# VHH binders against q9c0y8, part 28

Target 1, 316 residues: q9c0y8
Amino acid sequence: MSASHPGILHEYTERLVAFELVGKSNVTLTSNVTRSLLLFVGGLGDGLLTVPYVQELVNPLDEIGWSIVQVQTQSSYIGWGTGSLKRDDEDLHKAVDYFLHIGGADFSTRKIVLMGHSTGSQNVLYYLTQSILPNYLIAGIAQAPVSDREAAYQFNGKEKTKELVDWVKAEYLDKGLGNDVLPRSKVENFFGEVPTSANRCIDLTDVRGNDDFFSSDLSADDFAKTFGNLKEISGSTAHSQLILLMSERDEFVSPSTDKAQLLNRFRESIRPTTSNSSLSGIIPGATHNVGPKSSPEALKWLINQLITALRSFIDQ
Short names: E, the ipSAE of ESMFold2; O, the ipSAE of OpenDDE; V2, 0.75 times the mean of E and O plus 0.25 times the DockQ between their complexes.

## First folded at step 22 (VHH; framework vhh_vobarilizumab_d1)

Design o2 (at its last look DockQ between E and O 0.79; V2 from the best seeds 0.65)
Fold by OpenDDE, look of step 22:
Structure o2 (fold): chain B 316 residues (1-316), chain A 121 residues (1-121)
Amino acid sequence: as target 1 above (316 residues)
Amino acid sequence: EVQLVESGGGLVQPGGSLRLSCAASGFTFSDYYMAWYRQAPGKGRELVARISSGGETYYADSVKGRFTISRDNAKNTLYLQMNSLRPEDTAVYYCARGVFSLAKGSEYDYWGQGTLVTVSS
């Protein structure tokens, strides 16, 4: 059923918006700068309120002085097909900057946590590893980090995926046509109806492509380049925390994959080690997006885990 | 029109074998991953086996080593070879077409009418 949701629409750029959901406390129709923010980034295909658990987080977070903000990027909805992690990162930096400065320079108490769902997890990890972080960005949460490449392997086949990659490289990348959109008839099994550039195809489906963070066949050295490369917080020797929350019943992850082991491999690769949060774990009974097919306890677990995390960040 | 038609079900004794077939039509069969599901009386529908368009397979733990999913793209047919059948394998078996995209994940958008498999002494 369609429903209305109270919130504040923020124009964090001339063309991009973020929606701050308002909880039951009915804090002022103006963003309270004293509240810390969970900036939420969806995955491929996501936009506002497309991830079901987001709405469920509003009140629990509100009770502890946090607001959840859904950030729309150029990659939102179908925009991801012609996007990149770099472009996303640029948008996210603008969002973070906006929310840090909204209300004026005197608001130094606001903390920001980035939370990504699915491919949003790549965004979070990318953000934490590409540049020195602002002193207000205290953590990243990657919910349902999964390998798009291995998902393609699971459903389309490893060899077919490789054939696609090789074809795109030969017919587009090698010819300097990386920004061209691939024919739907050739790639719809991978990308659906979404116009997808040659570059984006390679990012998502090539071995060690730009988005290849979470594949189980990557080496420790590969993980060291991502998990092992978290940047410092500006003006401090501290680093942001990284929390990884995998879904136990994640349909994008091969059933043959030991999720616990994979999670441990990710965690063990996190550098510095102090950024490896003890709050990382597997959401019990959860599908990829903790949706309606999840166990009833899955959402509760996620909420509790987030509350615990967010409280701990404020106490630091 | 997309059609999936299962066949090959029947009554079999414990330890016996059956081979189910699913005839697909109305779409490019080779482009889709396919799956077998089953539903026992009083139970929910459960995944039995899945096969990618490229032939990669997955099996539920309960049927590993006993069942084999395969496909013949030239014949637009999905198969389930069931060996060492047990009474607990009694169910209606359904063929399903899977749709996948990186954005939407995996969904099953078409199902057959099912074929009954009864394992009883």
Scores: ipSAE 0.547, ipTM 0.790, lowest interface PAE 0.7, mean pLDDT 93
Fold by ESMFold2, look of step 22:
Structure o2 (fold): chain B 316 residues (1-316), chain A 121 residues (1-121)
Amino acid sequence: as target 1 above (316 residues)
Amino acid sequence: EVQLVESGGGLVQPGGSLRLSCAASGFTFSDYYMAWYRQAPGKGRELVARISSGGETYYADSVKGRFTISRDNAKNTLYLQMNSLRPEDTAVYYCARGVFSLAKGSEYDYWGQGTLVTVSS
């Protein structure tokens, strides 16, 4: 449904924007240097206002002195098809750097939490564990950390997905054509109408592709290289916290997957152990994006978890 | 051009069996996941079973253990074997072609005309 949302549009780097939604208090990140923010990044196909719960967070967060900011990256909307986690990470670091400094703030007074939905969860994990750039986030929140590869297996089949991967490697990667867009007729059952490069296809659909953090068939050793490698916050002795929020009725996850068991496998791999938040969990009755098909309790539960987490980051 | 034509419906007694077929044409059948839906009078359409292009299956709780979805890619045909039929299985059964993308998830873009299954004494 159409609506008007009051806020401030920030150009955080040349031609890329982030939208600070303003709550009932009318306090902004420019007007209060100690005000903290939840920086939100969506998944494949997402952009401003596409993830339905974001606008519902504005006033609850405002009441505890937090702003929510929706970030546009080069991968927003259809840009993801020719992008990468590394490119996304570079955009997100520019956004974090921007918000760390507006109004005269710094990381010691303003807390920044990066929250990602769907493949935005890969952005969160990449930022906190794989990025070669400095880390200034007090925490990351991954909502619906799902395997793109296993979603493809569920609908297209494991063998057909492997056949696509092998074909792309032979016809594109081995020929130095990794940046070429794949023919739509070959990939429409994986990527729809979105122009998708050979490299992006491999990132999303190959075993241990660059996006492949959350697949249930990965080993404990694989998880140790990602979940096991949380970075220190630059200029601090503390490590970022990691909160994982799976959707109970996530339509991208196979009905045969034991979500509680999978979540426990992720959590058991988190190092340092002190970064493993007890606020991780499964959102009861939630669909992938906690949208209108979710049970009524799903959004309330999510809001309560987020408020509990964010309050804890400013109380110590 | 895409056509889905269901057949095999009819009247059957409780506890009986029936096999539905869906003949597909106008597209590369083996590339798509397929589903059976049903609609009882005055109710919305309900997913019965789904089968991936690679043959992996999913069933609604109400039919697990009683119904079997399958496909024959050489014949471009989708099947639903229905055993231990109950009066509440009475519905029009529809064949549906699925589309999937990592960004949008799953949707169904083409539907057959349906075949009526009546389960009564």
Scores: ipSAE 0.660, ipTM 0.846, lowest interface PAE 1.0, mean pLDDT 92
ESMFold2 (binder alone), look of step 22: mean pLDDT 85; pTM 0.848

Design o3 (at its last look DockQ between E and O 0.74; V2 from the best seeds 0.65)
Fold by ESMFold2, look of step 22:
Structure o3 (fold): chain B 316 residues (1-316), chain A 121 residues (1-121)
Amino acid sequence: as target 1 above (316 residues)
Amino acid sequence: EVQLVESGGGLVQPGGSLRLSCAASGFTFDDYYMAWYRQAPGKGRELVARISSGGETYYADSVKGRFTISRDNAKNTLYLQMNSLRPEDTAVYYCARGVFSLAKGSEYDYWGQGTLVTVSS
């Protein structure tokens, strides 16, 4: 492969873009109104071309008539540090609306699947639980739905993380300074060089913070408020499907966590039960982003699982 | 200036033991997770063991039950106790400081110069 990646840069709203990678057929969302799309949102620090498996999906999806589109949000790259799930959701709704209408698309024929990696998985779950869904968005896929809080516990320690949270609440939130950026010296072992607001710190690291959907110490009642609250598609009683794909060798997940059991707990909480896809699973040999340190079978498994899912959505 | 200085390597017969030390300075040792890596002749570096600031340990399968990683935060020192040594353990052993962030995950930003362990009959 080359250092150049052919594609179409879409301006889906003021100052925000999405990149449609072009496959061998050279068919695009603007050239074929019935073509469906996988809309992809990355995790913290991600942007265009940072999640390595996305490029490898281009031709397999192209062969079944699907485009893959990488969404840049206000949270892309370092923007997440002063962002929120709510702000991300607003950006994603604008992207979905844009792609529903381009190329003269016919509502009845184009399908949209929203896929997220890492904290993009929180974006997917949030999107599916807030309001009645657009008629076109038929599924969400969450790859590496991991707890940021438990990752911080693993490397920085549970007590040190709780001490940070308490300090941020006392010195910032209780004083109405939630939007203020925290001193680097207090947070560099959690957020690195990324300017991070008090609110964002709490969202990511507090027990039941706004991003805290996937922690293993949450209760069934906690999961009922998220996984148990998927919304119907606008104008129907049909509900979007949710597919959960954990990475077997995910370095953000504690070695002591039973991933199969945790995945089962998420799935058992999904309501309505018809949204609980049987295609959920654990990607064998995969690292967090299914990158080069993954076993060779990991990428093949992911591609086959996605193709199976996407074919099933077209044939329904 | 961050410094990591390994010691305790040497020549040992199969079945023998060695204890490696890594003296750390120039940073708040308690705040960082630490690791031992090794590099055999002609091979890349591989993880041997890792220990968090809270004491949680991880071992490569090839050394489980034979090696023990530990740390003394009061002395800013990382240790590796190596028992039942095998010729395959012959390598330069490196002390490494870990860094973590939610966006980048875990990395190692400082490395010692290494200490040679030779296991030979």
Scores: ipSAE 0.619, ipTM 0.849, lowest interface PAE 1.0, mean pLDDT 90
Fold by OpenDDE, look of step 22:
Parts: C-alpha cells; structure tokens; sequence
Structure o3 (fold): chain B 316 residues (1-316), chain A 121 residues (1-121)
C-alpha cells in the first residue's frame, strides 16, 4: 500500500533535493536548525524511501533530537550507471554545506552524520578520506558495505566478470570512450536495464576499481589506502568516527565469506585507531537492506545501535 | 517464452541417489545463474544449491558433501545430483532462473513446476 510521509523537501542545489522526514514530535513542517542530522545516502538504484528501514528510524531519532534526511544525488535511481564516487562526493558536499548553513551563520551547533547503505557505504568512506573534514561532520556510518565486484563473482562468475572488464578496457577505455554507455545486450546480466558507462562498469567490477573498498581479496595495503586514510577534522586533531554495520544475511556477500572476520579486517585497518568505533558490528538476522526477509530483531538492533551511536556523538 | 521443466524425481530409499534435471528454454541459458530450491510438506521453500553462469556453486549446509549442482550450457540443462539421501530431503524440488544486477541483487523470476523427491524406507 502506498503511504504518505510528512517531511520537508530541501532544494540543496538548483536541481537536487533532499527530503527531511519529520517525526511525531514536530508540530510544524519546519526544520529546526538546532537538530542534528543523519544524512542518508542509498545504494545503487536507491532513491527516496527505497530503503525500507529509513522510515522506521524517523521517530526513534526524533526522540533524541536527530532528523534523518534522504539525500538525492545525480546517482539516485538509475543515475548511478553514468556516475562516479567523485560526482557523488561533490553532490554530498553540496548537501552538507546546505544543511550546515540553512539556518544562517549562527547555527554552528548542528552536527551531521553521513550514513550510507550498500554502495552508499563507498560514498561515506570516500567522503571521509578525500579531504579534511569540517568540525560538524562527526561520523560516517556504512550500513551493509559490500563488494560489488565480488557480488558479480558470486552470480555471474569470476571469469565472466574478468572477461567483461577486459572487453570494456579494450573496446572503450583504451580508445578514450570511457563515458560511452555500454550496450545493454552485453552487460544486462551485471547492470540490468540501467544505462552504464564504461568507466562505471570498471569502477564497480575491476580489481581495485574506484569503488573496490570492501572486497575480501584485497590486501592490508589496499585497506590502508581507504580505511587507513581517514582525514582529520579541520582545526582539530580529532577525526570523525567510522561505524561499519554489516548485515548478517547479506545476500551480496558470498556465503563462504566469514563476515565477522571481514569486518575485523576492515576495522583493524581504520586509521587513526581512534576513529574505529566500538559500535561497529553485524546486524543480526538482517538481509542486505534489513528488509522484510530479515529477522524481526534486525531492525530493532539497527535502531538501538544508531541511537547509541548518535547519543555518543553529541556527548563528545 | 521462458520455460523450466524439472524431471528425475521419485521414490528412493535412505542412502540412495537421484539426479534431477531442469530443461531450460526461451532464454539465453548461459547468461543466468540458476538454483535449486525445495519445499518440504509444511515448511517454507528453501535454497538447496545455486550455480553462477560461470559455474561457481553454493550449497546449503544441510546438503553439502551430498548434493552437486551442475549445468550444461550446451544442452540448456541444470542438474542436481543427490547422493546419500535422507528422509529429511523429502520435498518438491524446483529449479529457478536467477536474475542479477548490482542494483537489485539476486531475484528469481521463473520457476519450474517442481519434481517430487520422496526418501522413505
């Protein structure tokens, strides 16, 4: 059944919007600039309200003085096919800047946490590692960080994936055609109906491609380049926290993969070590998006974990 | 039209073996991962085994070491070799076509009618 959700639509650019969901405590549909914000970024294919647990977070977060905002980027829905982490990062910076300044220069108390689902996790990690962070961006949460490359291995096969990569490199990248969209007939089993550029294909499916953050076959040195490269907060020696929340029943992760071990490998790679949050963990019984096939306790666990995290950030 | 037709089910004694086949038609078989599911009486449908388009396999813990999923792309046929069968393996077995995309993940969009496997002394 279709449902209506109260909220505030923000135009954070001329063409892009973000939707702030309003909790039950709000009498008016006016954003309170004193409230801290959880900026949520979906994964491939996601847009507004496509991740089921988002709406479930609204009231619990509202009770503790946080609002959740779904940020639409150029990559939302089918836009990811021709996008990049860099483009996404640019959009996210604009969103963060907008929400920081929406109440004027006097609202310096707002804290912002970035939360990414699935490929949104790459966005979060990318954001935290590319530039010095502002003092208001206090943490990143990566929910269901998974390797797109290894997902392709799982379902299409390692060799077929490699063949695709090699073909795209030879026929497109080597010819300077990285921005060209690949024929659907050649890549549908990887990308579905989504128009996908040669560059994006390589980002998602090549070894150590631009999006290759979470693959289990990466080395410690590889992890050091991402997890190990969190940037400091401007004007401080402190760093933002990184919380990793894997789904126990994540269908994008090979069943042969020890998720606990993999998570530990990620965590151990986080630098500085102070950014490695003790709140990282595995969502029990959760499918990738903590959706209907998840155990009943999965959503509750996620909510509690987030509340704990968000409270801790304000106390710091 | 996409079609999946299972065969090879039947009655077998504990410890026995069966080989199920799934004949696929109406699509490019090589481009899809395939799976076997089963549904026992009074239970939900569960994944038994899965095979990628490239031949990588996954098995449920309950059938590891006993069942083998394979495919013949030239024949557009999926197989399930079941050895050391147990009474708890009694179920209707279904073959399914898997659709994958990085955005949507794995879904099964076509199913066979199923073939009954009964393991009983």
Amino acid sequence: as target 1 above (316 residues)
Amino acid sequence: EVQLVESGGGLVQPGGSLRLSCAASGFTFDDYYMAWYRQAPGKGRELVARISSGGETYYADSVKGRFTISRDNAKNTLYLQMNSLRPEDTAVYYCARGVFSLAKGSEYDYWGQGTLVTVSS
Scores: ipSAE 0.617, ipTM 0.819, lowest interface PAE 0.7, mean pLDDT 94
ESMFold2 (binder alone), look of step 22: mean pLDDT 83; pTM 0.836

Design o4 (at its last look DockQ between E and O 0.86; V2 from the best seeds 0.69)
Fold by ESMFold2, look of step 22:
Structure o4 (fold): chain B 316 residues (1-316), chain A 121 residues (1-121)
Amino acid sequence: as target 1 above (316 residues)
Amino acid sequence: EVQLVESGGGLVQPGGSLRLSCAASGFTFSDYYMAWYRQAPGKGRELVARISSGGETYYADSVKGRFTISRDNAKNTLYLQMNSLRPEDTAVYYCARGRFSLSRGSEYDYWGQGTLVTVSS
């Protein structure tokens, strides 16, 4: 499937780029017209055009005055194996800062929505919970907020995963070797060929590891520390809205997991309560990345939800 | 050399039972999730069941309650017990070794040659 995709490559900080796909209007974030953006971050292994629905969002968003921008971070492609959620967050803050200061935008008129797919959903939730948010970062969208740990349980087994975690703690963390790359023979069934540090392994696969936001066996107290801790928007009494979009046929989620009940548990934990969006839901017939194996209505449903949300954020 | 060898297929009457086996060699069997797929004439391969390295199972809706996947890690063998067989279960059944990674998801990198199951009079 080779094709050319028109767009603008932005270098938002030294050697890190984001790609703005250009829609039919040819209006971009660098035009002398105020334009808002959906800043998109993929999951583990993702980079430009790896999440199939992103290119399908270009023209629907363009029609309502929004650009979609795919952010490359230090964790893009295989870089995640030696990274962290914190490092990703630092990159994303630099990207947001860059896009606030380019083109014809005024701080008070450009809106930014941060959207994440898969482990990009952890990036979104982390971003919204760490510090006071700029008044132009008005929402986060988490598509397929799935547990990495429970995916490992589903395919590798709970006890095998626990054994890996215990071994990494004993042989690496307890010895001050958290940044060391783990031997392939120990981790190939969790991380494939991606060089993965001991710290990264623990972040993703340990109970309450730093990335462990979405596991179904977490308590309400665990969710209170994340979903319950959304930060305020600077210069406002409002907080960003959080939209959660689960895929109905997500292959990374155990078939024993009640997705509707789990989604409700996430939503009930959201504080402040006004950040709990009624646009959250389960995408009918969708696979993990809403790809070609999804039911025909899945992509249309996703687009409609996103358009509804983005229209509601425009000053009218 | 990774090898997966299926056995136990054959001709069976509707309502009957068969047990398929898959002998695995050339890798540490207990480290991998395993699956049974099937392919009827003129159809694509479809997942029947899978089992994690730790024994957790998943079944396609069409076989749930009738088929049971299991494994014996000491014998490096994967099993599929098929009960209440129907004519639509007629297919070549394949044993597959799974590879999982958090970044790429589930894939199957080695397949057996298959064993034919025919359900008819």
Scores: ipSAE 0.593, ipTM 0.810, lowest interface PAE 1.4, mean pLDDT 90
Fold by OpenDDE, look of step 22:
Structure o4 (fold): chain B 316 residues (1-316), chain A 121 residues (1-121)
Amino acid sequence: as target 1 above (316 residues)
Amino acid sequence: EVQLVESGGGLVQPGGSLRLSCAASGFTFSDYYMAWYRQAPGKGRELVARISSGGETYYADSVKGRFTISRDNAKNTLYLQMNSLRPEDTAVYYCARGRFSLSRGSEYDYWGQGTLVTVSS
């Protein structure tokens, strides 16, 4: 059923917005000077309130002095088809900068945590590994990190996926047409109705493509390039924490994949080791987005885990 | 119009075998992953097996080693070979067409009418 949600709409650029959900405490913008922010980035196809558990986080976070903000990027909804992690990262930097400075100098003590769902996890990891982090960005949370490539393998087949990649490379990339949108008739089984560029197709479905962070067939060396390359915090020897939260019943992950083992492989690759949070884990009974088909305890577990994490970050 | 029509259900004794068929029409069969679901009396619908457009298969733990999902793209037909049938396999079996996208994941947009499989001594 449709519902109304109170919040603050932020124009963090001239064309992009972020929605800060207001909890029961009814905190105003002026009151936000003491609040830290969980900046939430959805996955492919996501926009405002498309991830079910987001609204459930509002009040629990509010109680501990945190607000959740859903960040709209150019990739939101169907925009991802012509996007890139780099473009997303640029948008996210603008969002982070906006929220840091929205109240002027008085907001300098605000802490920010990035949380990504699904492909948002690639955004989080990308953000943490591309540049030196500001002192106010204290952690990244990757919820339901999954391989888009391996998801394609499950449903379209490994060979067909490879055929697609090879075709796109030959017909577009090799001809300098990476920004061209692929014919829907050729790629709808992979990308649905979303206009998808040749480059984006390759990012998502090619071995070691730009988005290929979480595939189970990647090597330790591959993981070292991503998990193993977290950047330091500006002005400090410290690094942000990375929390990985996999969904136990993630439908994008092959049932044959040992999720616990895979998670361990990710965690063991995190460098520096101090960034490897003990709070990483598997959300019990959770589908990909911890949606209605999840076990009843899944959402509660996620909430508790987040509260624990966010409290710990403020104490640091 | 997309159509899925199951056949092959019936009464079988424990330890027996059945082969279900699903005739697909109205779409390019070879481009879609397909699945078998079943619903036992008083229970929810559950995934039995699925097969990608490329032939990769998945089975529920309860049917592994006993059931085989396959497809004939030339005939636009999905199959479920069921061996070593048990009373707990009694259910209406449904054929389903899978719809996949990276943004929406896997969904099933068309279902057959179902075929009843009864395993009883």
Scores: ipSAE 0.661, ipTM 0.841, lowest interface PAE 0.6, mean pLDDT 94
ESMFold2 (binder alone), look of step 22: mean pLDDT 85; pTM 0.864

## First folded at step 23 (VHH; framework vhh_vobarilizumab_d1)

Design s1 (at its last look DockQ between E and O 0.90; V2 from the best seeds 0.64)
Fold by OpenDDE, look of step 23:
Structure s1 (fold): chain B 316 residues (1-316), chain A 121 residues (1-121)
Amino acid sequence: as target 1 above (316 residues)
Amino acid sequence: EVQLVESGGGLVQPGGSLRLSCAASGFTFSDYYMAWYRQAPGKGRELVARISSGGETYYADSVKGRFTISRDNAKNTLYLQMNSLRPEDTAVYYCARGVFSLNRGSEYDYWGQGTLVTVSS
């Protein structure tokens, strides 16, 4: 529903902003040194307030001393088509750095949790595992982690997806044209109207592409290389918590996939084991984005899980 | 102009079979996933079956094992083979064109006018 949302617009780096949604208490990250933040990054196509449940998190989080901040990266909206997880990670690190230091040194003790929706889950996992930049997150939350590759399989077909990959590799990557944008007429069925680079296409649709974290056909060894390699929190020997929240009715996950089993495979791969949160689970009755077609209990469940998680981090 | 035209509906006894067809025109049929929906009297429209452009299929639990969705891309035609029909299968069946993208998900942008299937003794 269309509505106004009070908040603070933060320019966390040149030309990029993050929006802090302000709750009923009117407490903000800049006004309270004890205030922690849930940094939220959407998936492909997402920007500010494009994920419907975000606005519903504001007051519940506010009540427990957390702000929710939606970060705009260069990949926001249609920017993902020419982006990469590496680029996203750079943006996210700038955001985290900004919010760690905003308000001065006294604010550096605040906790930051990165929550990703959909392909934002790749951002979360990348940040915690593959990033060459220091980790400052107490936890990462991957909401509706999905395989874009398998989503393509589901709707466009496995063979057609492979044909696309092969074509892009032959006509672009093998020629050093990875940064070229693919013709819309060739890739519209996969990427819509979004200008998409050859590299990005491969990232999203190739087996073991750069974004291929959550595919059900990956091996234990594949998961070990990602879930199994959580980085230490910078300045500490501790590791971030990783919470995985799958949507029970995720339309991007094949109905033939046992989501519970898949989730378990992810969780079992998490290293160190202490990072495998018991709060991971399946959001009951939830569509991909926990949107209006979800069961009424889905949002409540998500909120409760988040509250439980975020409270636990303050006590650490 | 995109056009979807369903056919094959009719009256059938319980346990009987029907085959629905959806003739597609005005677009490259092979590039789109397609679906069958149905709407029973007094009920909402529900997904019956879906087929990817590559032939991967999904079925609602209520029709699994009884219905088969298929497509002939050369004929620009979507099919729904319905076997072991039940009274509860009575509905108007609609053909729908699916639109997919990784950023927007799956939507249906064109619908046929529907064909009535009545299962009754």
Scores: ipSAE 0.504, ipTM 0.775, lowest interface PAE 0.9, mean pLDDT 95
Fold by ESMFold2, look of step 23:
Structure s1 (fold): chain B 316 residues (1-316), chain A 121 residues (1-121)
Amino acid sequence: as target 1 above (316 residues)
Amino acid sequence: EVQLVESGGGLVQPGGSLRLSCAASGFTFSDYYMAWYRQAPGKGRELVARISSGGETYYADSVKGRFTISRDNAKNTLYLQMNSLRPEDTAVYYCARGVFSLNRGSEYDYWGQGTLVTVSS
């Protein structure tokens, strides 16, 4: 249903916005009071208000002094088709820098948690492993960290996916045309109507493509290069916490995948070990985006888990 | 223009076999994943089996080892071979065309009219 949602639209850099939803207290990140934020990035096709549980987090977070902020990047909606994790990361760093400097906040007391849904989970892991982190980014949360490649295998077939990858390499990458948009007739069963570059196709669907962090057929050595490589917080020897939240009934994940085993493999690879949060888990009864087809307890479990995490960050 | 027409249902004894067919027309059959769903009286529709456009298969636990999904892309036909049938397999069986993309996930945009399978002694 259509509705109005009160909030503040922040222009965090030229042409890019983040939407802070306002809770019952009417306190915001621009108020003259210290307030922390959960910065939320959606997955492919997502934008403002597209992930259904975000609205439900507003008041629970507000009660503990947290704002939830939905970030729009160049990849939001259909922009992802010609984007990359690196471009997303640049946008996210600009958003984080912006929120450090508003509302008269003392950044030594404001906490920032970066949360991603779906391919936003790749954004979170990329952020935590590719650069030295600001001292106010205390955690990353990856909800539904799923493999795009294995989703394509499930629905289009492994060999058909490899055929596409081989064709794109031969006809585009080997010819220096990585930025060219692929013909829709070749890719519509992978990317729908979204204009998609050769490079983006490879990132998402090739073995060890740039987005390929969560595939179940990756080795411990592959996970060591990502989960095992979390960067330290600038000006400190501390490291950000990483929380992994899988959806029990995730429709993008093959029914044959043992989610508990896969989650354990991710967690055992996290280095430093102190970044491996005990709050990671499988959201009971949850669909991919914890939407209306989820069991009623799914959303409550998610809210309780997030509140537990965020309150613990304030108490420190 | 898209049409899915199931056939092959009927009355069968427990332990028996049936082969369902789904004739597809109005689209490039080989580009789509396909599924069989079933609906027992008083129950919602449930997935029975799914086959990717490239031929990879997935089965509900209740039918694994007894049912086989297959496709003939040259004939635009989806099949479900059902062996060792049980009374709880009694349902209307539906052929469904799947659509998938990484940004939208999976959904079924066309359904057949269904074919009744009754397993009773």
Scores: ipSAE 0.610, ipTM 0.810, lowest interface PAE 1.3, mean pLDDT 90
ESMFold2 (binder alone), look of step 23: mean pLDDT 85; pTM 0.851

